# VHH binders against Large ribosomal subunit protein uL24 (rplX), part 10

Target 1, 123 residues: Large ribosomal subunit protein uL24 (rplX), of Solibacter usitatus (q01wa3)
Amino acid sequence: MAIAKRKPAEPVRIELKKEDTVKVLTGRDKGKEGRVLAVNRETGKVLVEHVMMIKRHTRPNPGKQIKGGIAERESPINASNVLIVCPGCHKAVRIAHHIDKIAGGKARRTRVCRKCGQTLDRK
Short names: E, the ipSAE of ESMFold2; O, the ipSAE of OpenDDE; V2, 0.75 times the mean of E and O plus 0.25 times the DockQ between their complexes.

## First folded at step 6 (VHH)

Design s32 (framework vhh_7zox_3)
Fold by ESMFold2-Fast, scan of step 6:
Structure s32 (fold): chain B 123 residues (1-123), chain A 123 residues (1-123)
Amino acid sequence: as target 1 above (123 residues)
Amino acid sequence: DVQLVESGGGLVQPGGSLRLSCVASGFTFSSYAMGWVRQAPGKGLEWVSDISSGGSTYYADSVKGRFAISRDNAKNTLYLQMNRLKPEDTAVYYCAKDTYDILTGYYEEFDYAGQGTQVTVSS
């Protein structure tokens, strides 16, 4: 059976997406840049490649006959502690939005750099 | 129900290669870290490799540079490409579901192991 976990009543709004390059703003990894591996909108956290590395000890489990081991892997960081790195100006920036109206009354919303206007959405 | 079905084991000469597969069902495969553990003859289970939900990979020192873990989330399948096999790689290999859930951000020890697939490297 899938393990259902208790979730927040209201999801956190996050503009970051997988594959974005972000820079850590605070804490032990301040100044590090990495690729977003996962976004958790229920907790407001992101997993960033090689950021918040922890040693995770797998305990021996005699019932499953597992002796245990150590793996070093990423730990989630609050999305408010990172900023996207713009491919145009190469700076950590806040995300703005550009709205393009399409014929027929539809609109397209794209993420853009607040400083230089470069598009942040990749193909 | 969580099910993990390993395959791809066999008899191989030292220096040879094998590719193991693990087909998963009963949970949201893409949300969990997955790994491989092995049990050599007369020994307990030992950790071999992990892959996070975001694709970050981790290896035991004994297999670094020789083994490659990967996943195909569309097929609910975990792989282990084993190259330059050594007699000491002889073991039953088990697919393990990590308890780390990116939606909740919790870490626990491995909570499942499949039935296993036998790898024999003889010389």
Scores: ipSAE 0.000, ipTM 0.182, lowest interface PAE 11.2, mean pLDDT 74

Design s33 (framework vhh_7zox_3)
Fold by ESMFold2-Fast, scan of step 6:
Structure s33 (fold): chain B 123 residues (1-123), chain A 123 residues (1-123)
Amino acid sequence: as target 1 above (123 residues)
Amino acid sequence: DVQLVESGGGLVQPGGSLRLSCVASGFTFSSYAMGWVRQAPGKGLEWVSDISSGGSTYYADSVKGRFAISRDNAKNTLYLQMNRLKPEDTAVYYCAKDSYENPSGWYEEFDYAGQGTQVTVSS
């Protein structure tokens, strides 16, 4: 009788950073590893080097000195479809966090490998 | 000279509610992600919640659906509304500021202020 509207999902925090090595979990490029080129936290997508390559046609524009052609570039992939590759155990893993108090009232939140516990930052 | 001053802790019975406040000074409050971390007796620091400068909110699974983080940029104040409190929520709660300007969320470092505010949930 009554139709209930579902609550929209809350945004998911993206723990990936530029320069991370990630492995693609699903789709056309499943199993490929690459370096993260960019993270879009608003859309939840990442751009991974040489992953999800697309061909785009560029129209010539002589007035602007633009020559036509076909360019190949990376396409964004959902962050949920990739996992970081741990530099310690070399496996695709989920990211955990460690928090340490530091002198002067400062604390550091560090990304760690969920499987082996090694630091994922500052390789 | 960054200063964060927490308040609003106290003793409550299970199922009760508390609202924590954190008054910030010494930086452009609206430009930084802010959050709450806690330390239970005999345990390490646990991330509870954070809010980006743009207003996106994130919660630890242990508090999701019970706690609500918010900010008032005009008053340089961060809040944590805690509902349906459990004995497991007993901890010192610390207000945290991100180390860098970040409209989308946390980086890997943040700062703490002082002694925090004690929350004790017991009958």
Scores: ipSAE 0.000, ipTM 0.131, lowest interface PAE 15.5, mean pLDDT 73

Design s34 (framework vhh_7zox_3)
Fold by ESMFold2-Fast, scan of step 6:
Structure s34 (fold): chain B 123 residues (1-123), chain A 123 residues (1-123)
Amino acid sequence: as target 1 above (123 residues)
Amino acid sequence: DVQLVESGGGLVQPGGSLRLSCVASGFTFSSYAMGWVRQAPGKGLEWVSDISSGGSTYYADSVKGRFAISRDNAKNTLYLQMNRLKPEDTAVYYCAKDTSDYESGWYEEFDYAGQGTQVTVSS
C-alpha cells in the first residue's frame, strides 16, 4: 500500500566556478563543451557559453526608446547535468579535493581531477 | 583567540558507530562554515565533510551515506556522526573552520587549530 517516505537527498555542492570548461551530459546539447559564464547557487544552475541557446523577442517601447529585436542567449542548465573538463587529461571528470597544509595551522582545499590528479584551480 | 577542541574518538569494531564533537570559541560560530578533515597513518589530509553557516551539508564520496555532519549554534558545537565504520576510516579527525565569514559557494581555506581526535576501526 503506502510507500514509506524517504529522507530527502542531501544537497549537492556546486563545485563549478566561472571560467571552468564543462561538458553537457544529457539533453539537447549532450556532448557539447563550453565555458561557465555564471553560477547561480540559489537555483543550482549554471550558464554555459553556447549551451541551451534560445531566441528572445524584445517588444518595442517607444516611450522608453526600447527597440524591439531578436537575440540569441544561453539558458541555465542544472549543474548536475554537466561535468568539468580536465585541462590535463581532456576528459569530463568528477571533481575530487586535495588538502594542502600551509603555514600557521592553515590548510587549503584544491579541486583536483579524479582521473589524473591534476589541479583544476589553476589556469 | 580561535579555539577548536575535538572529542569523541576511540576504538571501535568495523560496522560500529562513533560521534565526534568540536567545541568552538573565540569567534562568532554561527557565521562560519565548519567541517571535518582527517589524516590516516602515513597519508596526507583528506576532506571528510562540511556544513555551511546556513546548514547545507556536503560529504566526500568515501563517507557519503555513512557520516552525518551537524551543528548546534547555541552550544558553539560541531558534530560528526559516523556510522558503519570501516578500517579505512582509521585516522586522526580534525575540526576545521572556514577562514572567511562569507560563503562563496564552497569551502576553500580553513583553520584546523585543534589537536584532533583519534578514531581507530579494528577487528
Scores: ipSAE 0.012, ipTM 0.445, lowest interface PAE 7.7, mean pLDDT 78

Design s35 (framework vhh_7zox_3)
Fold by ESMFold2-Fast, scan of step 6:
Structure s35 (fold): chain B 123 residues (1-123), chain A 123 residues (1-123)
Amino acid sequence: as target 1 above (123 residues)
Amino acid sequence: DVQLVESGGGLVQPGGSLRLSCVASGFTFSSYAMGWVRQAPGKGLEWVSDISSGGSTYYADSVKGRFAISRDNAKNTLYLQMNRLKPEDTAVYYCAKDTYDYDSGEYEEFDYAGQGTQVTVSS
């Protein structure tokens, strides 16, 4: 086995961005909608507001004046287990792409709703 | 300067196959993600496929299962094997550098500055 030659995982392609509204497709939070707080492309996971809530224990740190306790916070979920909610048609949808040409043989991709065609990446 | 030279297009009957090639120069080919985009007559650019520097492949839904992207880093060459071609695949095909930024997850500006190669699928 060549485990010593293991390379770090490559970032995975995730079409979701911070501030997207997504719907959970599977698991304990199936059917919940929330805002994307963070995307981790190294793990392929997203952090969604009020989704996959867990309890965290914090140790007191007197040197930093930190009090110990228990707090609830979001836990990452695989990006494959959520779909974007289109602001136009209000459905959980697959993302399609529109490509805009720019000068000099360059172009830019923009996310669009596969159901209604609304642009998701404007502004 | 980035230079991309596409070849391998032609006239083929529905159900046929073609293999496109793109010879790249002017940059360290093995370090960059590469892809294919196409433009059908009277239409905008459409993304077809991407391959990461590490070899992970991604496909548009319209071509998944029919097309295979690959690269030969020793020859600075990108390939697209196109099988079971349909009239809807008729387009000019362009080789693209950095179609998707995996580190940031953004669809940024990408280079497709080659002449392209014409693929025509008809009887």
Scores: ipSAE 0.036, ipTM 0.534, lowest interface PAE 6.8, mean pLDDT 81

Design s36 (framework vhh_7zox_3)
Fold by ESMFold2-Fast, scan of step 6:
Structure s36 (fold): chain B 123 residues (1-123), chain A 123 residues (1-123)
Amino acid sequence: as target 1 above (123 residues)
Amino acid sequence: DVQLVESGGGLVQPGGSLRLSCVASGFTFSSYAMGWVRQAPGKGLEWVSDISSGGSTYYADSVKGRFAISRDNAKNTLYLQMNRLKPEDTAVYYCAKDVWTESSGYTEEFDYAGQGTQVTVSS
């Protein structure tokens, strides 16, 4: 049960994963590159290291302030506003897929750079 | 897919103790700040305590020195040790998952709350 009055949305399909390097396409941090710290598939947002830094003042409930302090933290950004940076060609690119055959008649999809063909998945 | 299951509530006399537990599933528990919120009869939600993914703890002034929040990431379990209980602590207690991931800092928003567990402190 959600207590922030947010109704669950259908999960957004996001091909980005933790540890990917991405480049911001628009907004205040346009052109910055950073490592993906987290992916939230329910909101369609990602948290990127050193991107969308804000000062956070916390208030636990409306009308009361019982936590003191401010901290600089990353804010989430829409996944649609970033592109993965290929480690091979160092360009911001769309993710493509290569299909590998596996035992049992199944196939595994591997993320690859559309421009240079290098594998984007880490082992 | 996200599930939070609270337990440990009950009837206790003033000055008594209770330990609440919350078993989480459906997300990477260790990556999110977790907390406890409560709702007394006829009142709105009140934030009680939260714990960051790194183990930093924060408490509402009304419970400081009496309550202790902790987590066991290996068991996907959140705890609230409640000591020196007061009649004013009577409420339904909800386990809550933070909206943002570990590096986004603290917020008063939560994605999910469980079904709740009733704590009644008799006179």
Scores: ipSAE 0.000, ipTM 0.097, lowest interface PAE 17.9, mean pLDDT 72

Design s37 (framework vhh_7zox_3)
Fold by ESMFold2-Fast, scan of step 6:
Structure s37 (fold): chain B 123 residues (1-123), chain A 124 residues (1-124)
Amino acid sequence: as target 1 above (123 residues)
Amino acid sequence: DVQLVESGGGLVQPGGSLRLSCVASGFTFSSYAMGWVRQAPGKGLEWVSDISSGGSTYYADSVKGRFAISRDNAKNTLYLQMNRLKPEDTAVYYCAKDTYDYEGSDYYEEFDYAGQGTQVTVSS
């Protein structure tokens, strides 16, 4: 019997950036698209606009002149559970990289759509 | 005064293995993420692999499961172990240095690849 040796999972590099449009792949909000509001590289989670909404209740505190209320806010989702939406082909896609040579033996890595080749980074 | 000197390339048959080395000098090697990029004939640069200053490793989909990046901070040396080589791996391989300097650096989007590179040719 040949069994492939399982290695510990390599750390996942989060290639998503604030302002990216992403689509949720699984869970309660599957199929929703939203803008990335924040990326937490320590936890591997992203905060996506209007995704994973929770209700928060604030208790009134007369001594502090705080009025009670209810508000909805986003909660974090694992970066592995979203894919970037390409502005060119409008599909949820994997990120590929294009490397551009610049002066003096330097290069710059630019995120590109794996499906259509459109640049995903702002100018 | 940054210097990157690649070596270990050569001619190998499909399915063979090579180990590339990059000796770095002129900067605090342990503080920077390092990587490998390659350029096949007539094509642009392609990212191959990165290793953070803390030792976390990352690979392009085209090489996952076949290549292993490592570093020896005491020797200021970066390595790329290349297994199950394919004709599509034929390229000049360049050692890349992150432009961002801090302890725990993963990588920055800009890299220095000022070395001369080392030629890998996979053919029968």
Scores: ipSAE 0.164, ipTM 0.604, lowest interface PAE 4.8, mean pLDDT 81

Design s38 (framework vhh_7zox_3)
Fold by ESMFold2-Fast, scan of step 6:
Structure s38 (fold): chain B 123 residues (1-123), chain A 124 residues (1-124)
Amino acid sequence: as target 1 above (123 residues)
Amino acid sequence: DVQLVESGGGLVQPGGSLRLSCVASGFTFSSYAMGWVRQAPGKGLEWVSDISSGGSTYYADSVKGRFAISRDNAKNTLYLQMNRLKPEDTAVYYCAKDTYTETGSTWYEEFDYAGQGTQVTVSS
């Protein structure tokens, strides 16, 4: 065995947005669905509501009226371990794109469900 | 004022290689995510590859392992190295610029100033 120099992992395009509903694909919360609370594109991780809950110890801060104690909150999960849930077909799906040219040498990209074709960005 | 000029397309046989270039002007090139999209005859636009302002690269599954996107910020130039070309890679290739300056994301909803494109034809 040799210790190789760390090479950057090949990055994966993160197309999830805050408020998306996603399903967890692996780990202790496999099968859970939740709303995306935050996306960190530098780390490749997302925070999903009620997913990967951890205990945190909090120091009291009297100046800010913060009581000490133990609280639970979400921890980040790799974006590659979740899939968006399509509101149309209710399945965890890969995101595809519809691209339209618009005037002036511009084009617009819209997220669509790969299985049913429904637009994911319209509510 | 923003200009993108694609070049490097041509006719190649299956298994061949081409390198596409896109020379950009009229904006601070290093601040924007850049990418390549293509349009095959009779088809809509398809995303091919993106590169962030920081150099992170992303590829469509259909080209992963065969294409390599890169940028030279000193020359305001975007590249696409295309290897092991297939007939289904036949398309007009367009250089794409994100409309807004980037902060760590390669996702963009509007491409700005896609140029005239460069034709790639893979045929025997």
Scores: ipSAE 0.014, ipTM 0.472, lowest interface PAE 6.7, mean pLDDT 78

Design s39 (framework vhh_7zox_3; at its last look DockQ between E and O 0.36; V2 from the best seeds 0.00; counts 0 for: pae E 6.4 > 2)
Fold by ESMFold2-Fast, scan of step 6:
Structure s39 (fold): chain B 123 residues (1-123), chain A 124 residues (1-124)
Amino acid sequence: as target 1 above (123 residues)
Amino acid sequence: DVQLVESGGGLVQPGGSLRLSCVASGFTFSSYAMGWVRQAPGKGLEWVSDISSGGSTYYADSVKGRFAISRDNAKNTLYLQMNRLKPEDTAVYYCAKDTETYEGSTYYEEFDYAGQGTQVTVSS
């Protein structure tokens, strides 16, 4: 079956941001905590520091002063398989929202910890 | 000028149902994520549900499984079907519009909402 060009699939709603601390819920890295390095909202995946490590082979290049060997790097994990760790209560939690009204019939949404109510956003 | 006109609120007994509507004008409706927020008496605004321009839906834990958000782009209308209503659902409900054009996400930090809203009262 040939896959014709179609509109991009609807992105998964991801409320995680770069620099969030998350805990892995399932799979080989279950229980690990790490910092979010990147969020891909089109694929619904996040890259978490020291999570889903894969081996990468590097060939030597003396002209570039590159040593040969095997290095490890992170691979993406589904955002649904991680939860944010609240800096206040130190638990893996779901994200709640605080909404503030602003001028001109507008409002602003801020992420908060569902358990302790502490703000999850850093400026 | 952006206009959002909500309707469909009313008084209903616990376990009852209501369907809210929001007629939008003044912008390209199909290009924006839309949602519902509510304000209970003496409380702040609470997010209820979002729908993307592509039709993906998201719900607050308090309403998940009971409410259904939908949109009709041909009619520039947003809907909220509310089932198995509880006294805790009593609030003024506001139609919300993302301030930016859809970029493939339903998470938005700033949104427009109507000043009037529609009152939903759940009581015996």
Scores: ipSAE 0.071, ipTM 0.558, lowest interface PAE 6.0, mean pLDDT 79
Fold by ESMFold2, look of step 7:
Structure s39 (fold): chain B 123 residues (1-123), chain A 124 residues (1-124)
Amino acid sequence: as target 1 above (123 residues)
Amino acid sequence: DVQLVESGGGLVQPGGSLRLSCVASGFTFSSYAMGWVRQAPGKGLEWVSDISSGGSTYYADSVKGRFAISRDNAKNTLYLQMNRLKPEDTAVYYCAKDTETYEGSTYYEEFDYAGQGTQVTVSS
């Protein structure tokens, strides 16, 4: 009898960049779209504009001229919970890659939409 | 004067295995992500796999589960273990070096492929 072996977990690189438009796939903000404000590659989390909003209570500190108060701001969300929205086909899509040669024995790895093939990188 | 020397290619039947090596010099190997790209006859460059300076590995869907990338920072050497080879894996394989260290939002977007490559031919 052959026994199927469990496949090892494989890490997934965070492919998102600042200014990408993403769609939230799950959680309290499921279905929202927003601009990526920051990417933390060590934690695998992103800040998405208007997503995962929290109220931040800031204590007054007159010695450092901090007035204090309550402000709303985005909190990090796991990058695995969002997909990039393709500017060409306007759908949440998986990322594929294309390699273009550039000068000096160098190449550039460009993100492309897996569904329609359009570039996901800004010009 | 980045130098990348690939080896380990050859002729192999479908289902066979090969192990590619890349000896690097001219830069601090342990500080850079390294990877493999390939060029099939008449095609452009295709990304195969890369490994961060910290050892995190990433694979193209077409090779996931069949190829294993690794590095030995003490020997300045990058490896690609290729198993269950298919005719579509036929290509010249190049060792690639990220042009930047772990900084910015464009990690492994631009890379050097300065070596001559090593030919892998998978033929029935």
Scores: ipSAE 0.078, ipTM 0.560, lowest interface PAE 6.4, mean pLDDT 82
Fold by OpenDDE, look of step 7:
Structure s39 (fold): chain B 123 residues (1-123), chain A 124 residues (1-124)
Amino acid sequence: as target 1 above (123 residues)
Amino acid sequence: DVQLVESGGGLVQPGGSLRLSCVASGFTFSSYAMGWVRQAPGKGLEWVSDISSGGSTYYADSVKGRFAISRDNAKNTLYLQMNRLKPEDTAVYYCAKDTETYEGSTYYEEFDYAGQGTQVTVSS
């Protein structure tokens, strides 16, 4: 009986950007804040500085000039488990959007703090 | 010259349905995420829904379960099926083109173009 493969879940929309400051909401690193190093929309995960640290064992590869050893590196965390820290009110908040229609049929979309209205996008 | 032309708006009673269409030109439609935004009287623009180039769909909480976004890349057309319409859905609806930026492992999107809009009025 061919088990019908469940349709993979749709990717989670991530409104976070690189260099955002986020706060972890759950897990071993709950309450920790860090800078977003990477955002992966395909996996729905973000890489946060000093969050979800793991030990990685690397075998030496002389051909690639890789020294063997153990290195500690960040591992991806689900984007739903973090909130952006607003640079205005310094609270962990959900992201809202302000949209402006400008001349020529152009539109501008900016991220704003749902609590204080501060723009979250860097100029 | 990017062009987005909305259609399908109108007057409906609460609980009714409408289907909006947006025909795009002037760019490779299939390569871009597309979305809908709306502006209610006296309010600012509000995000409604997005669909990625790959077909992933996203919705504002206010329309989840009632609205469905889709696209036909062969026709360069974006759709918004609106069911169970409410008076608070009354607005001018705009089709929007997204830009997707890829930098290393970082992905984000932003609207860069919108159409002229189509009026949706929900009233008893």
Scores: ipSAE 0.025, ipTM 0.310, lowest interface PAE 4.9, mean pLDDT 84
ESMFold2 (binder alone), look of step 7: mean pLDDT 80; pTM 0.819

Design s4 (from z20 with Y99E S103G G104F; framework vhh_7zox_3)
Fold by ESMFold2-Fast, scan of step 6:
Structure s4 (fold): chain B 123 residues (1-123), chain A 121 residues (1-121)
Amino acid sequence: as target 1 above (123 residues)
Amino acid sequence: DVQLVESGGGLVQPGGSLRLSCVASGFTFSSYAMGWVRQAPGKGLEWVSDISSGGSTYYADSVKGRFAISRDNAKNTLYLQMNRLKPEDTAVYYCAKDEYDSGFYEEFDYAGQGTQVTVSS
């Protein structure tokens, strides 16, 4: 009946950054902690080290010989299903923001831990 | 149509270096993991290196410390810097697009036509 159109996804605002340590809140890897390897703002997903691991067996390919084995790699997870782990208090926390107002300057925004107040921004 | 065009191969003596390039078109380059695989004479495909959409890099033990993979998303180009080349590195090198963002080369959905690298004499 109707021809489906692919609607361009608007980028999802994600406060997580590469190198953040996060804890998984739900699913098969619930409770695991890992480092954020990549953030995809188009899909709203993050790639977390050693989280959502998939194993795939090498198959014969006609006309080609592929070096055999089992590959194990991370699969993306929704950013809403993880919480940042504060390096100061080691608790999974929601990200808060501190706004610094400077006379004659523009306000600056910094990510902070809601529980201990430590900055979450890395160098 | 997905297109991957490799260049930079050639003949080089042991201990030398080469830089391979792969120009991609027909897909959103920045969204996919990309990699390099090679096939030596009389052998099967061997995974060499890959780079995620976010820039994380992985290397086969045989090339770790000698090869460096990188990407330039503004130019839709993938690179492989090959240093301290050995006769064992002689192969056809293929640029590969993963089917997913996972970086599994046995499951890549497209490979280029390849570029020959010969390390000899």
Scores: ipSAE 0.000, ipTM 0.138, lowest interface PAE 14.6, mean pLDDT 73

Design s40 (framework vhh_7zox_3)
Fold by ESMFold2-Fast, scan of step 6:
Structure s40 (fold): chain B 123 residues (1-123), chain A 124 residues (1-124)
Amino acid sequence: as target 1 above (123 residues)
Amino acid sequence: DVQLVESGGGLVQPGGSLRLSCVASGFTFSSYAMGWVRQAPGKGLEWVSDISSGGSTYYADSVKGRFAISRDNAKNTLYLQMNRLKPEDTAVYYCAKDSYDVSGDEFYEEFDYAGQGTQVTVSS
């Protein structure tokens, strides 16, 4: 399905981080899993390893040390079109949060799998 | 010292509404992201909603479409309008303050919830 150009009525926080494993939910790469290479929070898009591959022609530019040729590379995909894959249950899941009390009325948010409760943050 | 004073909780029937308030002092309120977290009986803390210094709002899936967070920087006050309340919303609600001013896209991993909280009970 096509990605909408317009802002959502209620913006959503992107909880994905580099190194997360995600599964594509829609489009030509539906069902593929890959590692998050980059998150662009301003555009709401992520780069996922081996997902949305395109062939890009580059012209050589010696002044900028650009090697000309054809290279395959990932294209950004809307973060709303992917879900994190839990390392524990191996399913595409929504991210929930555990809140741990630290000290003196302070707390920390930790990402957890909504289905199995496994911590999603890795060492 | 940071002070957060919550109010507006109470007993309400399923389907009812409540509006929570949090009066903040001891810091530059307009410079910080603010939010609400809750603790249900026998459970840990759960994030409910937050609002950035710029006014962007975010909600937990369990409350989307029912709750609305807002702020009044002139009054140093945070609000949570709770509509169509469910028994599962029963909890002590705490006002939360970001640990960093101007959090940008990096919402807090650490927050202060030093208030006493306000009890919300949804029961027939």
Scores: ipSAE 0.000, ipTM 0.236, lowest interface PAE 15.2, mean pLDDT 76

Design s41 (framework vhh_7zox_3)
Fold by ESMFold2-Fast, scan of step 6:
Structure s41 (fold): chain B 123 residues (1-123), chain A 125 residues (1-125)
Amino acid sequence: as target 1 above (123 residues)
Amino acid sequence: DVQLVESGGGLVQPGGSLRLSCVASGFTFSSYAMGWVRQAPGKGLEWVSDISSGGSTYYADSVKGRFAISRDNAKNTLYLQMNRLKPEDTAVYYCAKDTYTEYSSGDWYEEFDYAGQGTQVTVSS
């Protein structure tokens, strides 16, 4: 017996970055805010701190100092199901861009809040 | 291109043992958590076991104490030692790569990037 082949991952453009604060828009964690831990640009998913928590039993591993027990960890959520929280207006907002031309023919892209214009990039 | 090639399946009697192998290529094997998922005839995917990049192992309750997952990063190979096999273990077994380097998936059937073509394990008299 065979199963249907999984379709290859299709790359998607995601504007979110690690350390962004986001708010969940749908599902069991709707309304929750958390920090982005990881972004997978191939699948279009993000890991958000304390969001989509799953429980697993952990086997003891002396080399890793892992004790037996139940551990909780985040699972991925689609980037389309979260919005960045603006540090200026404190609202969940869509990301816009300021594109500045700099000396040498390069351009600098800065993420900005579509509602209040505050910069979203952290140094 | 990510490639996962499973082998080691076959026909075995209840109480027997098999060792599955999965040779990986096209990515930095040592950086990813790897695992095994299976699909029994007419059923959905079931997570079997994970191993993190650091060597931490996790097992489904149905296989704890009978199966052992391991990896050889020098050979880009994942293993599953299956002992005391039961008819209920009959399935196609798939090698899976985790989506993220830092995390293993607790629910492999919804959170893995790739699975190989699979290897058939049949446990029958």
Scores: ipSAE 0.000, ipTM 0.108, lowest interface PAE 13.8, mean pLDDT 72

